# Miniprotein binders against Rap guanine nucleotide exchange factor 1 (epac-1), part 1

All scores and structures are predictions.

Target 1, 139 residues: Rap guanine nucleotide exchange factor 1 (epac-1), of Caenorhabditis elegans (p34578r516to654)
Amino acid sequence: CGYSVMAGKAEKILEYVLETRIDALGDDISELDVFVEDFILTHDAFMPDNTVCNFLKSYYFRTPYRATRDSITDSCTEEVRCKRRVVQFVYVWCSLLRVNFFLNPVTNSFVEELFCHVIDDRKRLGGMEDILTRIGSIR
Positions, changes and structure headers below are counted from each chain's first letter, unless a header gives other numbers.
F, E and O stand for the ipSAE by ESMFold2-Fast, ESMFold2 and OpenDDE, each averaged over both directions (binder to target, target to binder). V2 = 0.75 x the mean of E and O + 0.25 x the DockQ between their complexes.
[cut] marks letters that were taken out.
Atom coordinates printed by the task and the answers are left out, and those that the model quotes come from them; centres of patches stay.

## First folded at step 1 (miniprotein)

Design E3a
Amino acid sequence: SPEELKKEIEKLLEALKRAIELVKEGDPEKALIKLFEVILELAERAKELGDPELALKLLRLIWRAALLLEKGNPEEAVKELLEAIRELAEKLRELEK
ESMFold2 (binder alone), alone request of step 1: mean pLDDT 83; pTM 0.821

Design Fd
Amino acid sequence: SKKVEITIRVTGDDPEKLREAIEEIRKLAEELAKKYGLEVEVEVRVEGNEAEIEIRITGDPEKAKEVAEEIAKYAEELAKKLGLKVEIEIEVEE
ESMFold2 (binder alone), alone request of step 1: mean pLDDT 84; pTM 0.817

Design Fda (from Fd with E5Y T7V R9L E41T E43L R45E E52T E54V R56F E87R E89W E91R)
Fold by ESMFold2-Fast, scan of step 3:
Structure Fda (fold): chain B 139 residues (1-139), chain A 94 residues (1-94)
Amino acid sequence: as target 1 above (139 residues)
Amino acid sequence: SKKVYIVILVTGDDPEKLREAIEEIRKLAEELAKKYGLEVTVLVEVEGNEATIVIFITGDPEKAKEVAEEIAKYAEELAKKLGLKVRIWIRVEE
């Protein structure tokens, strides 16, 4: 209902975007969420690009706690979901900034690093095909 | 359509006054959004003696801008009454 309270670090705002707005885009991100667009175009007012990239990298590598053998499959699924959220966010970011995204050394080096991580993770995790396709479409 | 957001940074040593400022600003944003047929999303981050309030306003672009300015003026006056420090950024995209 339009109100969210977060205690802790400013990165919680970005976490909200990833978990609520980006996750809601699901399989089709052809229609851009106005909130996501606003955040991307204006984040530098309260969070610099380097901070965003560092948070996204940390979020990409989140490892869910595995308490029992029965939760192994669920943990792997959630790990892949985190990676998908980050790649989808970066795709939207790139789509909005276009050439300027790649002219910025911070975002350009981050997407290069992210691509390498996706390639590596595909070797050990199932369900990475759509993520690889998405990151590969970023030019 | 024009997109609008407001970032309000409120600083103060009295946690009750800080909480009051956050709640009053949120209430005004929601009331104005309802009055003008706009959608509003309010995010709040509290760290130490500082609160960051981010308000995204979507809908009719001219009304959204007016609502943002109204919220900013209210936040400044409220902070003054409560003895809090406030800094505000408004961004409007075409």
Scores: ipSAE 0.000, ipTM 0.182, lowest interface PAE 12.2, mean pLDDT 71
ESMFold2 (binder alone), alone request of step 1: mean pLDDT 86; pTM 0.847

Design G
Amino acid sequence: SPEELKERLDKLIKEIEELARQAEELGDPEEAKRLLEEIQKALEELKRGDPEKALKELIETIRKLAEEAKRTGNPELAEKLLEAVERLLRELEELKK
ESMFold2 (binder alone), alone request of step 1: mean pLDDT 69; pTM 0.626

Design G2a (from G with R34L E37L Q40R K41W E44R E45L R48L A54I E57F T61Y K64E)
Amino acid sequence: SPEELKERLDKLIKEIEELARQAEELGDPEEAKLLLLEIRWALRLLKLGDPEKILKFLIEYIRELAEEAKRTGNPELAEKLLEAVERLLRELEELKK
ESMFold2 (binder alone), alone request of step 1: mean pLDDT 70; pTM 0.644

Design G2p4 (from G, 13 letters changed)
Amino acid sequence: SPEELKERLDKLIKEIEELARQAEELGDPEEAEYLLLLIEWALILLEFGDPEKALKYLIEEIRELAEEAKRTGNPELAEKLLEAVERLLRELEELKK
ESMFold2 (binder alone), alone request of step 1: mean pLDDT 73; pTM 0.687

Design T
Amino acid sequence: SPEELKELAKEIEKLIEELKRALEEVKRGDPEKALEKLEETIKELEKRIEELAKEAEKLGNPELAEKLKEAIERLKELLEELRKELEKE
ESMFold2 (binder alone), alone request of step 1: mean pLDDT 69; pTM 0.554

Design TeA (from T with E36L E39L E40R K43W E44R E46A K47L E51K K69E E73I K76F E80L)
Amino acid sequence: SPEELKELAKEIEKLIEELKRALEEVKRGDPEKALLKLLRTIWRLALRIEKLAKEAEKLGNPELAEKLEEAIIRLFELLLELRKELEKE
ESMFold2 (binder alone), alone request of step 1: mean pLDDT 72; pTM 0.614

Design TgB (from T with E7L E11I K14F E18Y E40L T41E K43R E44W K47R R48L E51L)
Amino acid sequence: SPEELKLLAKIIEFLIEYLKRALEEVKRGDPEKALEKLELEIRWLERLIELLAKEAEKLGNPELAEKLKEAIERLKELLEELRKELEKE
ESMFold2 (binder alone), alone request of step 1: mean pLDDT 70; pTM 0.568

## First folded at step 2 (miniprotein)

Design D1
Amino acid sequence: SDEDLRQRIDEMFKAIREALDLVEQGNPDKALQTLEDVISQFAEYAKRHGDPEVAQRLSEMIDKAKQYLDSGDVEEATRIMMEAVKQIADTFRRLSE
ESMFold2 (binder alone), alone request of step 2: mean pLDDT 74; pTM 0.658

Design D1e3 (from D1 with Q33I E36F Q56L S59L E60R D63W K64R K66A Q67L D70E S71K)
Amino acid sequence: SDEDLRQRIDEMFKAIREALDLVEQGNPDKALITLFDVISQFAEYAKRHGDPEVALRLLRMIWRAALYLEKGDVEEATRIMMEAVKQIADTFRRLSE
ESMFold2 (binder alone), alone request of step 2: mean pLDDT 75; pTM 0.661

Design D2
Amino acid sequence: SPEQLRDEIRKLLDALRQAIELVKQGDPDRALEQLRDVIQKLADYARETGDPELADRLEKLIQEAEDLLRSGNPDEAVRKLLEAIQQLADRLKEMES
ESMFold2 (binder alone), alone request of step 2: mean pLDDT 84; pTM 0.828

Design D2e3 (from D2 with D29E E33I R36F D56L E59L K60R Q63W E64R E66A D67L R70E S71K)
Fold by ESMFold2-Fast, scan of step 3:
Structure D2e3 (fold): chain B 139 residues (1-139), chain A 97 residues (1-97)
Amino acid sequence: as target 1 above (139 residues)
Amino acid sequence: SPEQLRDEIRKLLDALRQAIELVKQGDPERALIQLFDVIQKLADYARETGDPELALRLLRLIWRAALLLEKGNPDEAVRKLLEAIQQLADRLKEMES
């Protein structure tokens, strides 16, 4: 019960990070938010890597809906935005942990899986080129 | 509404004070559970309020306090929680003045 409570709270803070801090970061991580650094370096105390990766995978495939959404362009933009946030977070994670990120079979497997999803999605969605470039730089 | 926001800040202050008391009583496990609840509430607060910078500063302080408790450093954890309390109290004072 304790573990479930910890994981649930961590998922909320991770969602907040993706939606506000990672989104604001754009392409340049040189002035990284100290909170994002702290979260990434210490998340294992509250949220195992498997749980983080599973959450990121579900978020990658999430398509937020709007009650008034009628435009095809709007739906595609929202779908790509979620994917961009996940890939950007993983890039920051990799950049902070370096070798340790790839020595971990959980995170290493997740990056390979995520790369395959990005390649597949690029075939059907516009605006995926910079996301592919970003995740390609991790491999 | 401003009234709801003030009420939320008061609840966060009470929760943080309760967590400190649990630490002082030698119950870091229950204090951790309380702090995780506060972290979730702060994430919601940040989403609802126009002050995401304060919310992130508070999240960092509380997250670090939780880690310090996990590692067996309650004195430093309490220090971080007191700083979070001060920042929330200052915000509440701004809204009430």
Scores: ipSAE 0.007, ipTM 0.221, lowest interface PAE 9.1, mean pLDDT 72
ESMFold2 (binder alone), alone request of step 2: mean pLDDT 84; pTM 0.837

Design D2g3 (from D2 with K60L L61E Q63R E64W D67R S71L K80F A84Y Q87E)
Amino acid sequence: SPEQLRDEIRKLLDALRQAIELVKQGDPDRALEQLRDVIQKLADYARETGDPELADRLELEIRWAERLLRLGNPDEAVRFLLEYIQELADRLKEMES
ESMFold2 (binder alone), alone request of step 2: mean pLDDT 69; pTM 0.552

Design D3 (from D2 with L13M L22Y Y45L T49L L61M L68Y L82T M95L)
Amino acid sequence: SPEQLRDEIRKLMDALRQAIEYVKQGDPDRALEQLRDVIQKLADLARELGDPELADRLEKMIQEAEDYLRSGNPDEAVRKLTEAIQQLADRLKELES
ESMFold2 (binder alone), alone request of step 2: mean pLDDT 87; pTM 0.876

Design DL
Amino acid sequence: SPEQIRDLLDKLEQLIRALKEALDLVKQGDPDRALEQLRDVIEKLQEAIRKLADYARETGDPELADRLEKLIQELERLVDEAEDLLRSGNPDEAVRKLLEAIQELARLLEQLADRLK
ESMFold2 (binder alone), alone request of step 2: mean pLDDT 72; pTM 0.648

Design FdX
Amino acid sequence: SKVEITIRGDDPEKLREAIEEIRKLAEKYGLEVEVRVEGNEAEIRITGDPEKAKEVAEEIAKLAEELGLKVEIRVEGNEVEIRITGDPEKAEEVARRIKELAEELK
ESMFold2 (binder alone), alone request of step 2: mean pLDDT 56; pTM 0.431

Design FhA (from Fd with E23L K27W E30R E31L K34L K63L E66I E70F K73E)
Fold by ESMFold2-Fast, scan of step 3:
Structure FhA (fold): chain B 139 residues (1-139), chain A 94 residues (1-94)
Amino acid sequence: as target 1 above (139 residues)
Amino acid sequence: SKKVEITIRVTGDDPEKLREAILEIRWLARLLALKYGLEVEVEVRVEGNEAEIEIRITGDPELAKIVAEFIAEYAEELAKKLGLKVEIEIEVEE
C-alpha cells in the first residue's frame, strides 16, 4: 500500500501535530484536542505504529545546535521542549487506548524505552521533572 | 486560503482495479481534508481504460502542499500495487 514510501510525508504531518497542537496543550491535557484525538485514532490508515514510534524517538533526540548542557541556553531549552512534546503525545495516546496501548508490543516496548531515556536525561538536563512525572504516570 | 491542485491519471485494463484506485484515492483525499481542516473538491472522469482524478485542496498553504504530496505518493504506490500506469501533476497557487 506504500506506507513506507509515504513515511516522510506522514512524518511532516505528525511534526505539525507536535509543534502546533501538542505544544499548545501545555499542562492541561484533560480537555483533549479533537484534532489530536482524530490523528491518534486514524493514523493506522496511513502511518503504522512502528513508523510513529520511530519518528517520535527521532524527534525526542533532536538537537538544533551543538550541545551545551546549560539548562538556560537555547539549545538545552529546545532539546527539553522536543522531549516534552514527545512524552505529552505518548501520554495522550496511552490515555485514549488504555489497556490496548500496553497489549500492543510495539507501543509497550516504545514507552518502556522512552521511560529509560527520560530517567537518563533527567540526570544531565534541568527542567525534566514534569516530563519524568508525566511518563511515570503512564506506568 | 491558497489552493493546491493534483491531477492523477491512471490507466489499466482491469476495470475493478481502476475503480479501486479511484475510490481509495478519493477516500484518502476526503479523510485528510476532514482531519486537517482543509476544503477538498474531487472530480473524476473515466474514458475507456483511463481515469483522471482532479483534487483541489484549499486551506493552510503549507499543510495543503504536504497533504497533496502525500496523496500523490499514495497514488503512485497504489497504482504500482494494482499494476496500473500513473501520471501525476501538482500545481501550487503562488
Scores: ipSAE 0.000, ipTM 0.179, lowest interface PAE 13.6, mean pLDDT 71
ESMFold2 (binder alone), alone request of step 2: mean pLDDT 85; pTM 0.838

Design GH
Amino acid sequence: SPEQLRDRLDELIKQIEDLARLAEETGDPDLARELLEQIRKALDQLKRGDPERALQELIDTIRKLADLAKETGNPELADRLLEAVERLIRDLEELSK
ESMFold2 (binder alone), alone request of step 2: mean pLDDT 69; pTM 0.581

Design IF
Amino acid sequence: SKTVEIRVSPDTPPEEVEKILEEARRLLEQGYDVRITITSDDPEKARELAERFAKELEKYGKVEVEVRVEGNTVTVTIRKE
ESMFold2 (binder alone), alone request of step 2: mean pLDDT 80; pTM 0.766

## First folded at step 3 (miniprotein)

Design a1 (from D3 with D29E E33I R36F D56L E59L K60R Q63W E64R E66A D67L R70E S71K)
Fold by ESMFold2-Fast, scan of step 3:
Structure a1 (fold): chain B 139 residues (1-139), chain A 97 residues (1-97)
Amino acid sequence: as target 1 above (139 residues)
Amino acid sequence: SPEQLRDEIRKLMDALRQAIEYVKQGDPERALIQLFDVIQKLADLARELGDPELALRLLRMIWRAALYLEKGNPDEAVRKLTEAIQQLADRLKELES
């Protein structure tokens, strides 16, 4: 029963990783720190891959609250930023696990689903080109 | 503020000591819950700590301690937590001087 509590707390750690470590990474994967590597390689001790993928999907679709006509540009860039964080995290995850990432049906299904979302969002949102390129390099 | 930061560091140290007590009492589940709360609080404090390398080392130490508990190695978990407490104490001393 402790499992549910641990998964919830692990989600907060994942959110920290996305918002600070992955966001700061930009294009340079060599800046990946020892904590992020340990977290990605060992998270399944506390948080199953399905839970991680579900959290990443919800984070990918985060919508800025109080988006007004005056802040349309800001809300769009923030929406795209959340999508970029998720795709960059998945790229790092895939880079660390290599073939094992695709042998796992949970992560393999998730990356295929994520790719479809990126293609769909590119039709609606500007600034998605680098995200599409990144996820395309995973497939 | 500097006083608020020092107080937050003391709270983290107390939380880690409480986690060690849970381990010693044979309650690794409550220790794990406590350690994950500490990781979240450390993440929030990372910028204010004024030492990004220390923040990352502490996060890793506490994460590794949680892994040791999950793998049934409480002695190594306590060792890691004791080391984390010492590094926080050293930082607190620097901020107090």
Scores: ipSAE 0.362, ipTM 0.706, lowest interface PAE 2.5, mean pLDDT 83

Design a2 (from D3 with E33L R36L Q40L D56W E59I K60R Q63F E64K E66S D67I R70L)
Fold by ESMFold2-Fast, scan of step 3:
Structure a2 (fold): chain B 139 residues (1-139), chain A 97 residues (1-97)
Amino acid sequence: as target 1 above (139 residues)
Amino acid sequence: SPEQLRDEIRKLMDALRQAIEYVKQGDPDRALLQLLDVILKLADLARELGDPELAWRLIRMIFKASIYLLSGNPDEAVRKLTEAIQQLADRLKELES
């Protein structure tokens, strides 16, 4: 059993969380998925915070593949979805850990870095207003 | 179709039983590969199960079992997987009747 094999499986589970559970979240925090909460509260047993943050950063910059005949609007919309998923996950993570989230230099540094990326991407991509508002509420 | 759905449920149950056998043999890596595959297949089948809550409940149980395996708690993993198999078996009986 190797660490790289375990990390790969953990990343697949996190990807699933982002694509199915987090993607379903709206504005109402009362709709918080118990599955997402369980993952956040137990992830450190098998996936340390720096690994989670590195994966989220990678996922935030994921560029979906589109046929050259697809509209530019479609590709921009899908790219924004990945960014929204990451910011929503971080929002839930912060909401559950509160003070402990900001006392942890790894998560505190990551959210600061993520905020800078959202600011930069807002200049290039439309539809970033809700994402900016959400990340701004974390800081 | 109803027949295809029943077949898919049987395959999921078989995959979970195989995962339990891997755990018992001291092979958590193979168990984890099976469990991740089952989670992804359940997500695809969620709407076809006719009980949307069942799919998410099963995914959560299997995910918990995966965490237990990653944390070195195989007994708890087997317990959760056995519960998941029971839930699938109950659903299969409903669809057969």
Scores: ipSAE 0.005, ipTM 0.252, lowest interface PAE 9.9, mean pLDDT 72

Design a3 (from D3 with E33V R36I Q40F D56L E59L K60Y Q63F E64R E66A D67R R70L)
Fold by ESMFold2-Fast, scan of step 3:
Structure a3 (fold): chain B 139 residues (1-139), chain A 97 residues (1-97)
Amino acid sequence: as target 1 above (139 residues)
Amino acid sequence: SPEQLRDEIRKLMDALRQAIEYVKQGDPDRALVQLIDVIFKLADLARELGDPELALRLLYMIFRAARYLLSGNPDEAVRKLTEAIQQLADRLKELES
């Protein structure tokens, strides 16, 4: 029960990180964000790597909710934005952990799977070129 | 609404004080659970604070405190949490005046 509650809160924090900190970095994410760094270096206290990877995969395939009266969002553009956020987060995660990221079977398997999804989505969705370039720089 | 915001800030301050107490009692795991609750509540309250930079600064301080607890440095964790409480107290004072 305790673990379930903690995992749910961690997912909200991760969503916040993706939507505010990662999104604000734009296409140039070469400089480390200390907020994102602290989250990545502490997440094991409340969210195992497998749970983080599962959430990121879910977020990558998220279908956006209907926009409110105060804002209009193109659903296709929002889907690509979610995919970009996930790939940018993974890039920062990899940059911090370096070889340890790839020595961990969970994160290594996840990034390989994510790369295949990006390749497949590029065939169907516009605006995926920068995402493919970023994920390719990890490999 | 202003009354509700002040009450929420006081609750966050109390939760942080409770986390400090858990650290002093040698229970960092319980302190970490408390800090996660505070992070979640602060994220929800960020818009209402009217100061997005304050919300981000507080989140940074709480994550840093959690990192100190995980690395076995409770004194630095308490220092960061105390600083976070002071930032909230300053904001509360502005709203009360």
Scores: ipSAE 0.011, ipTM 0.295, lowest interface PAE 9.2, mean pLDDT 73

Design a4 (from D3 with E33L R36L D37R Q40W K41R D44L R47E E48K D56I E59F Q63L)
Fold by ESMFold2-Fast, scan of step 3:
Structure a4 (fold): chain B 139 residues (1-139), chain A 97 residues (1-97)
Amino acid sequence: as target 1 above (139 residues)
Amino acid sequence: SPEQLRDEIRKLMDALRQAIEYVKQGDPDRALLQLLRVIWRLALLAEKLGDPELAIRLFKMILEAEDYLRSGNPDEAVRKLTEAIQQLADRLKELES
């Protein structure tokens, strides 16, 4: 096995982080789990920033598992939840790296792209105001 | 530091033992998630182990255990993870002596 296999496993860890640790995170990042902090600070060892950003973009547009002919309300709620998880992760990432995050062209480009998606989605989905505020604070 | 390395190896061994416990409890999904965490920790620790061949061998053993779990062969997964723990125990003894 090679180090490229580690990058694939990193995507599964990132999904776990989004769905459990980040999902439970409130406004106060002082509640941040040590595991999440360590993962964000050390991911470069096995997962480059472009790969992280690409996965987050994919996750942002994810359709929740087993969503079928469910009510519009249920479908929209789960869609917004996925978007909130991604934006909250990026906010935590920015908060931990600070100046280094803003000096990085990869993360800056991704934040701008993500902000545009949030603005567009707010026009069609309810419950996006806190997400927009959060991503706007990162710019 | 040498003490930190020994502590990290012990934590890896404990994490692998926890994965085995999940398998024995009939919860392969939690075992698989635990193994993903072990793989991440191994990636961070690989160079510090001072034995590149050991690091590669451990990665292969854990990935093989994952394949066994996914194919519905928990006994082989436990065997492979137990072998990985033994490899780490051997390395830890070398560092403690």
Scores: ipSAE 0.000, ipTM 0.124, lowest interface PAE 13.9, mean pLDDT 71

Design a5 (from D3 with D29L E33W Q34R R36A D37L Q40E Q63I E66F R70L)
Fold by ESMFold2-Fast, scan of step 3:
Structure a5 (fold): chain B 139 residues (1-139), chain A 97 residues (1-97)
Amino acid sequence: as target 1 above (139 residues)
Amino acid sequence: SPEQLRDEIRKLMDALRQAIEYVKQGDPLRALWRLALVIEKLADLARELGDPELADRLEKMIIEAFDYLLSGNPDEAVRKLTEAIQQLADRLKELES
């Protein structure tokens, strides 16, 4: 009963990271926020890798927030933006852990699964080119 | 040990003060991370405080501050964390006599 509260908080922190710090991240990660680096390196203290991977998978498949008519171009759809946020987070995570990221079967299996999803989604969605390039650089 | 307990309380107070400072500096994300770790540490130390009611009150205050930060209410979060620090200060004062 006590675990449900902390699990919810962990997911909210990760969502906040994706929607603020990661979303603001451009193509050049050399200016990476030191807090994002610290957060990724210490998350295991209260968010096991399996929990992070499961949340990221759910977030990757998130549907558009509203069904209202939009004036936003294809490049700004919420669905593609969620996918970009997840792949960018994984890229940063891999860049920080390097070999250790791939030696961990949880993170290694997750990135392989995510790569397959990106390839499949590119066939259905526009604006996936930068996402495929990014995850391809990991694999 | 009374000395170890006092040191533990001072460390909790310092962690909460640091979280407040992060909020004031416009870094709520670092504050959120700090508060999550404080909650984990508090769960491990609840028995050491010798006051289960105080431990429960502190956890609720910190969780409420966490929710305020996530909802974009930093002033309310600071107020709540300041109240938590005061509860710890009162306990520390009891142990010093």
Scores: ipSAE 0.012, ipTM 0.386, lowest interface PAE 8.4, mean pLDDT 74

Design a6 (from D3 with E33W R36I D37R Q40F K41R D44I D56F E59L K60E Q63E)
Fold by ESMFold2-Fast, scan of step 3:
Structure a6 (fold): chain B 139 residues (1-139), chain A 97 residues (1-97)
Amino acid sequence: as target 1 above (139 residues)
Amino acid sequence: SPEQLRDEIRKLMDALRQAIEYVKQGDPDRALWQLIRVIFRLAILARELGDPELAFRLLEMIEEAEDYLRSGNPDEAVRKLTEAIQQLADRLKELES
């Protein structure tokens, strides 16, 4: 069961990366966090690309608890934030691996699928314009 | 091979010492990342070098240290990581004798 323990651990780490490091990154990747870079460059040895992509897909569709009070975070805004985190992570991942990201059928098919999800969600959710622009810039 | 195992244990010890240094510098995020790199190396230790018992014992200790860091207990995290280094040091001595 060692593999199961390692896999569960990796998912928590990826969640931490998305919520702290990627969330703080914003639009500017010119000063890329060494922590994020190291994670992206080493993850495939203990967390296969397919596992990473499946987790990112799950996180992209995460639906936070709804709250309607003015003093509480808008649940739609938080839903968009989760999508932004995933797209930003993929953008950084693609930027570091470049052509190798697209030569890998797992990551290539995932980013194409993610692009379709972003286009679809733009029709339903406000605040998707920067996310659409970001994923559209992925080569 | 024996030389590969000894080399990997030394690298793990150095990585854990670096994690402790990050904790002492007040940078738990860098410490947490360093511990992730250690977890990655533990997978190599378990699979390639044939020491899963040590790898799993160390994984538990590292997970406890991470919990301490997240709960704002850096002194406990340092203590646990120091214990992990001692486990590696003991194993290295066994292999050197």
Scores: ipSAE 0.000, ipTM 0.198, lowest interface PAE 12.9, mean pLDDT 72

Design a7 (from D3 with E33L R36F Q40W D44R D56L E59I K60R Q63F E66L D67R)
Fold by ESMFold2-Fast, scan of step 3:
Structure a7 (fold): chain B 139 residues (1-139), chain A 97 residues (1-97)
Amino acid sequence: as target 1 above (139 residues)
Amino acid sequence: SPEQLRDEIRKLMDALRQAIEYVKQGDPDRALLQLFDVIWKLARLARELGDPELALRLIRMIFEALRYLRSGNPDEAVRKLTEAIQQLADRLKELES
């Protein structure tokens, strides 16, 4: 009952987490860490792992397009930023679940695919070194 | 506008009251759906509330209520949601004065 509506709202919450809380990771405000942890620990109640992984994969490949000249340089930076947000979220997720993250074939397969994408993108995009280092710390 | 923000806060309070009613009626699925809507609206309104920590605190309280519901503690969930309503009411009063 109402699961399709709940799933849509869950994706918007995840987008908010990536764009606001994950971007602010490194801030010493405890409330930000608790929010991200609460989301990760409770998402199974309203958003299955396969749905989370599918959304993260689509977000990783997000490429903003704008018609203005000033937007062109920003689009490349924003593309890398989307990839950084996804990798950082997965790092936090893995850190909270530890061995259980890798015992789940859905999340284990996803992180393997993500690592391959980061390796491939590093060959073509600048600014990927920190992202590669972060995902490498998961493996 | 300030009037729109006050109206949005009142709507959030009403949604939380409705969620409490669903919990009391033994309808956790409807309560969950309503609480999800509140979390989404709080995330969207975070910057508008004027208190940078209020939205985060409220969202955290709602997630805590969700954990209570999942663990079979509806009375604890109702108490937490009631606290969230009170914090919104306090903020609304500040904005009205």
Scores: ipSAE 0.005, ipTM 0.268, lowest interface PAE 10.6, mean pLDDT 73

Design a8 (from D3 with E33R R36W Q40L A43L D56I E59W Q63L E66I)
Fold by ESMFold2-Fast, scan of step 3:
Formats: C-alpha cells, structure tokens, sequence
Structure a8 (fold): chain B 139 residues (1-139), chain A 97 residues (1-97)
C-alpha cells in the first residue's frame, strides 16, 4: 500500500516544525511565527490530532542516539531540549485554539498527560524550570 | 477522474512556481507557507498519481528546499523546486499522451 512511508514523511514534517520553527522561537514566543500558526490551523487536513499527539509524546521521550560529548550533563541537555520543543509547540497550539483546545478530548487529555510528565521529569533533570513555567501557564 | 488529476498537478506546479517567486522577492516565510500547502496536497494525491515513488521523491525534494530556505540558501532551494516542477511536468506529459 505504501501508507507507512507516507506516515514517515508526516513525522519528518513534525520534526521540521519542532527543530527549526519552534526552536527558533527561543525563550520569548510573544510574537507568533506565522508558519507555525498556519501549520496548526491546517494540520487537520492531513494529520489527525491523535497522530500529532502520539508523535509529540514520542518526541518528548526521545533520547538522541547520535554521538555526544563524554558526559551525563550533555545527555540531559539534549533530553531537555526535546521536551522544551514539545511543550513550546503545545503552548502555541493551545494559544491559537483557546477554549476549543480544551473542549477537544484528544488535545485536553494530551496536555494533562504532558503536564504530569513535566512534573515528574523535573525531579530527575536540571533545566526544566522554564518548561514547567510554560506548561503551567496553559489554562 | 483523470482530468481532475491533471488539473491538480497543474495547480501544484503553479504553487511551486509561486513559491520560487516569493523566494526571489526575499520573502522566505511566504515561500515556506506555500511549500507547506504543496506538501499537504501531495499527501492527498499520493495514491492517485499511480506512482508512490514519485510522490515520495517530490515530498523529499520539497522538504530539502524548505531546509535550504531555513538555512539561508535560497539559490539551492530554487534549484530543488525547479527540479520538482520538472518531475510534475514529466508526469503530466505522460497523463496527456
């Protein structure tokens, strides 16, 4: 059929958004990236919310397999970066949809689950302070 | 229908040409939005092209063009988009014969 190959391409698109556009927003996302806004508003046309949420969850727990410097600190920094990207994306998504984000059981359930993971990860990882603050600002 | 498929391919070619024009005007963000739309349309058309490998190849070329735009290399992006247009033109010619 070839559906699995097309699904792989969808995941690469999400990686692009997370690794280039979301990462570029940095610490201050007060000014929304128009490309990210367009993606969020149109993703339903090609990628259902469940698929997006499942990929984000997988990405949040991703451990880079590429060679890193010989230290635990470097490994933790890479983990935290993946988590930051996911939380920033969800924050932007929620900001655009507002009440509708929480009325959707898929996205509402996902953000609740994500919040619990951030709280748990803060106990074992350094550098989670801004991530917790950002996800905590979602209402 | 076959006629509808030909029209959709022409629309994709026009969209890619428009993206190239945005790049030349120094507006990479508008070009990126246009390329995103093309990727979405390719997903919908993948099964109708009758050549899944072509759909995958086009998708890869457009993603590479996006990466070039993001890294500040518009000339390479235009080259990739031009190649993608040529792939679509070749497919359209086959459908018209």
Amino acid sequence: as target 1 above (139 residues)
Amino acid sequence: SPEQLRDEIRKLMDALRQAIEYVKQGDPDRALRQLWDVILKLLDLARELGDPELAIRLWKMILEAIDYLRSGNPDEAVRKLTEAIQQLADRLKELES
Scores: ipSAE 0.000, ipTM 0.144, lowest interface PAE 13.1, mean pLDDT 71

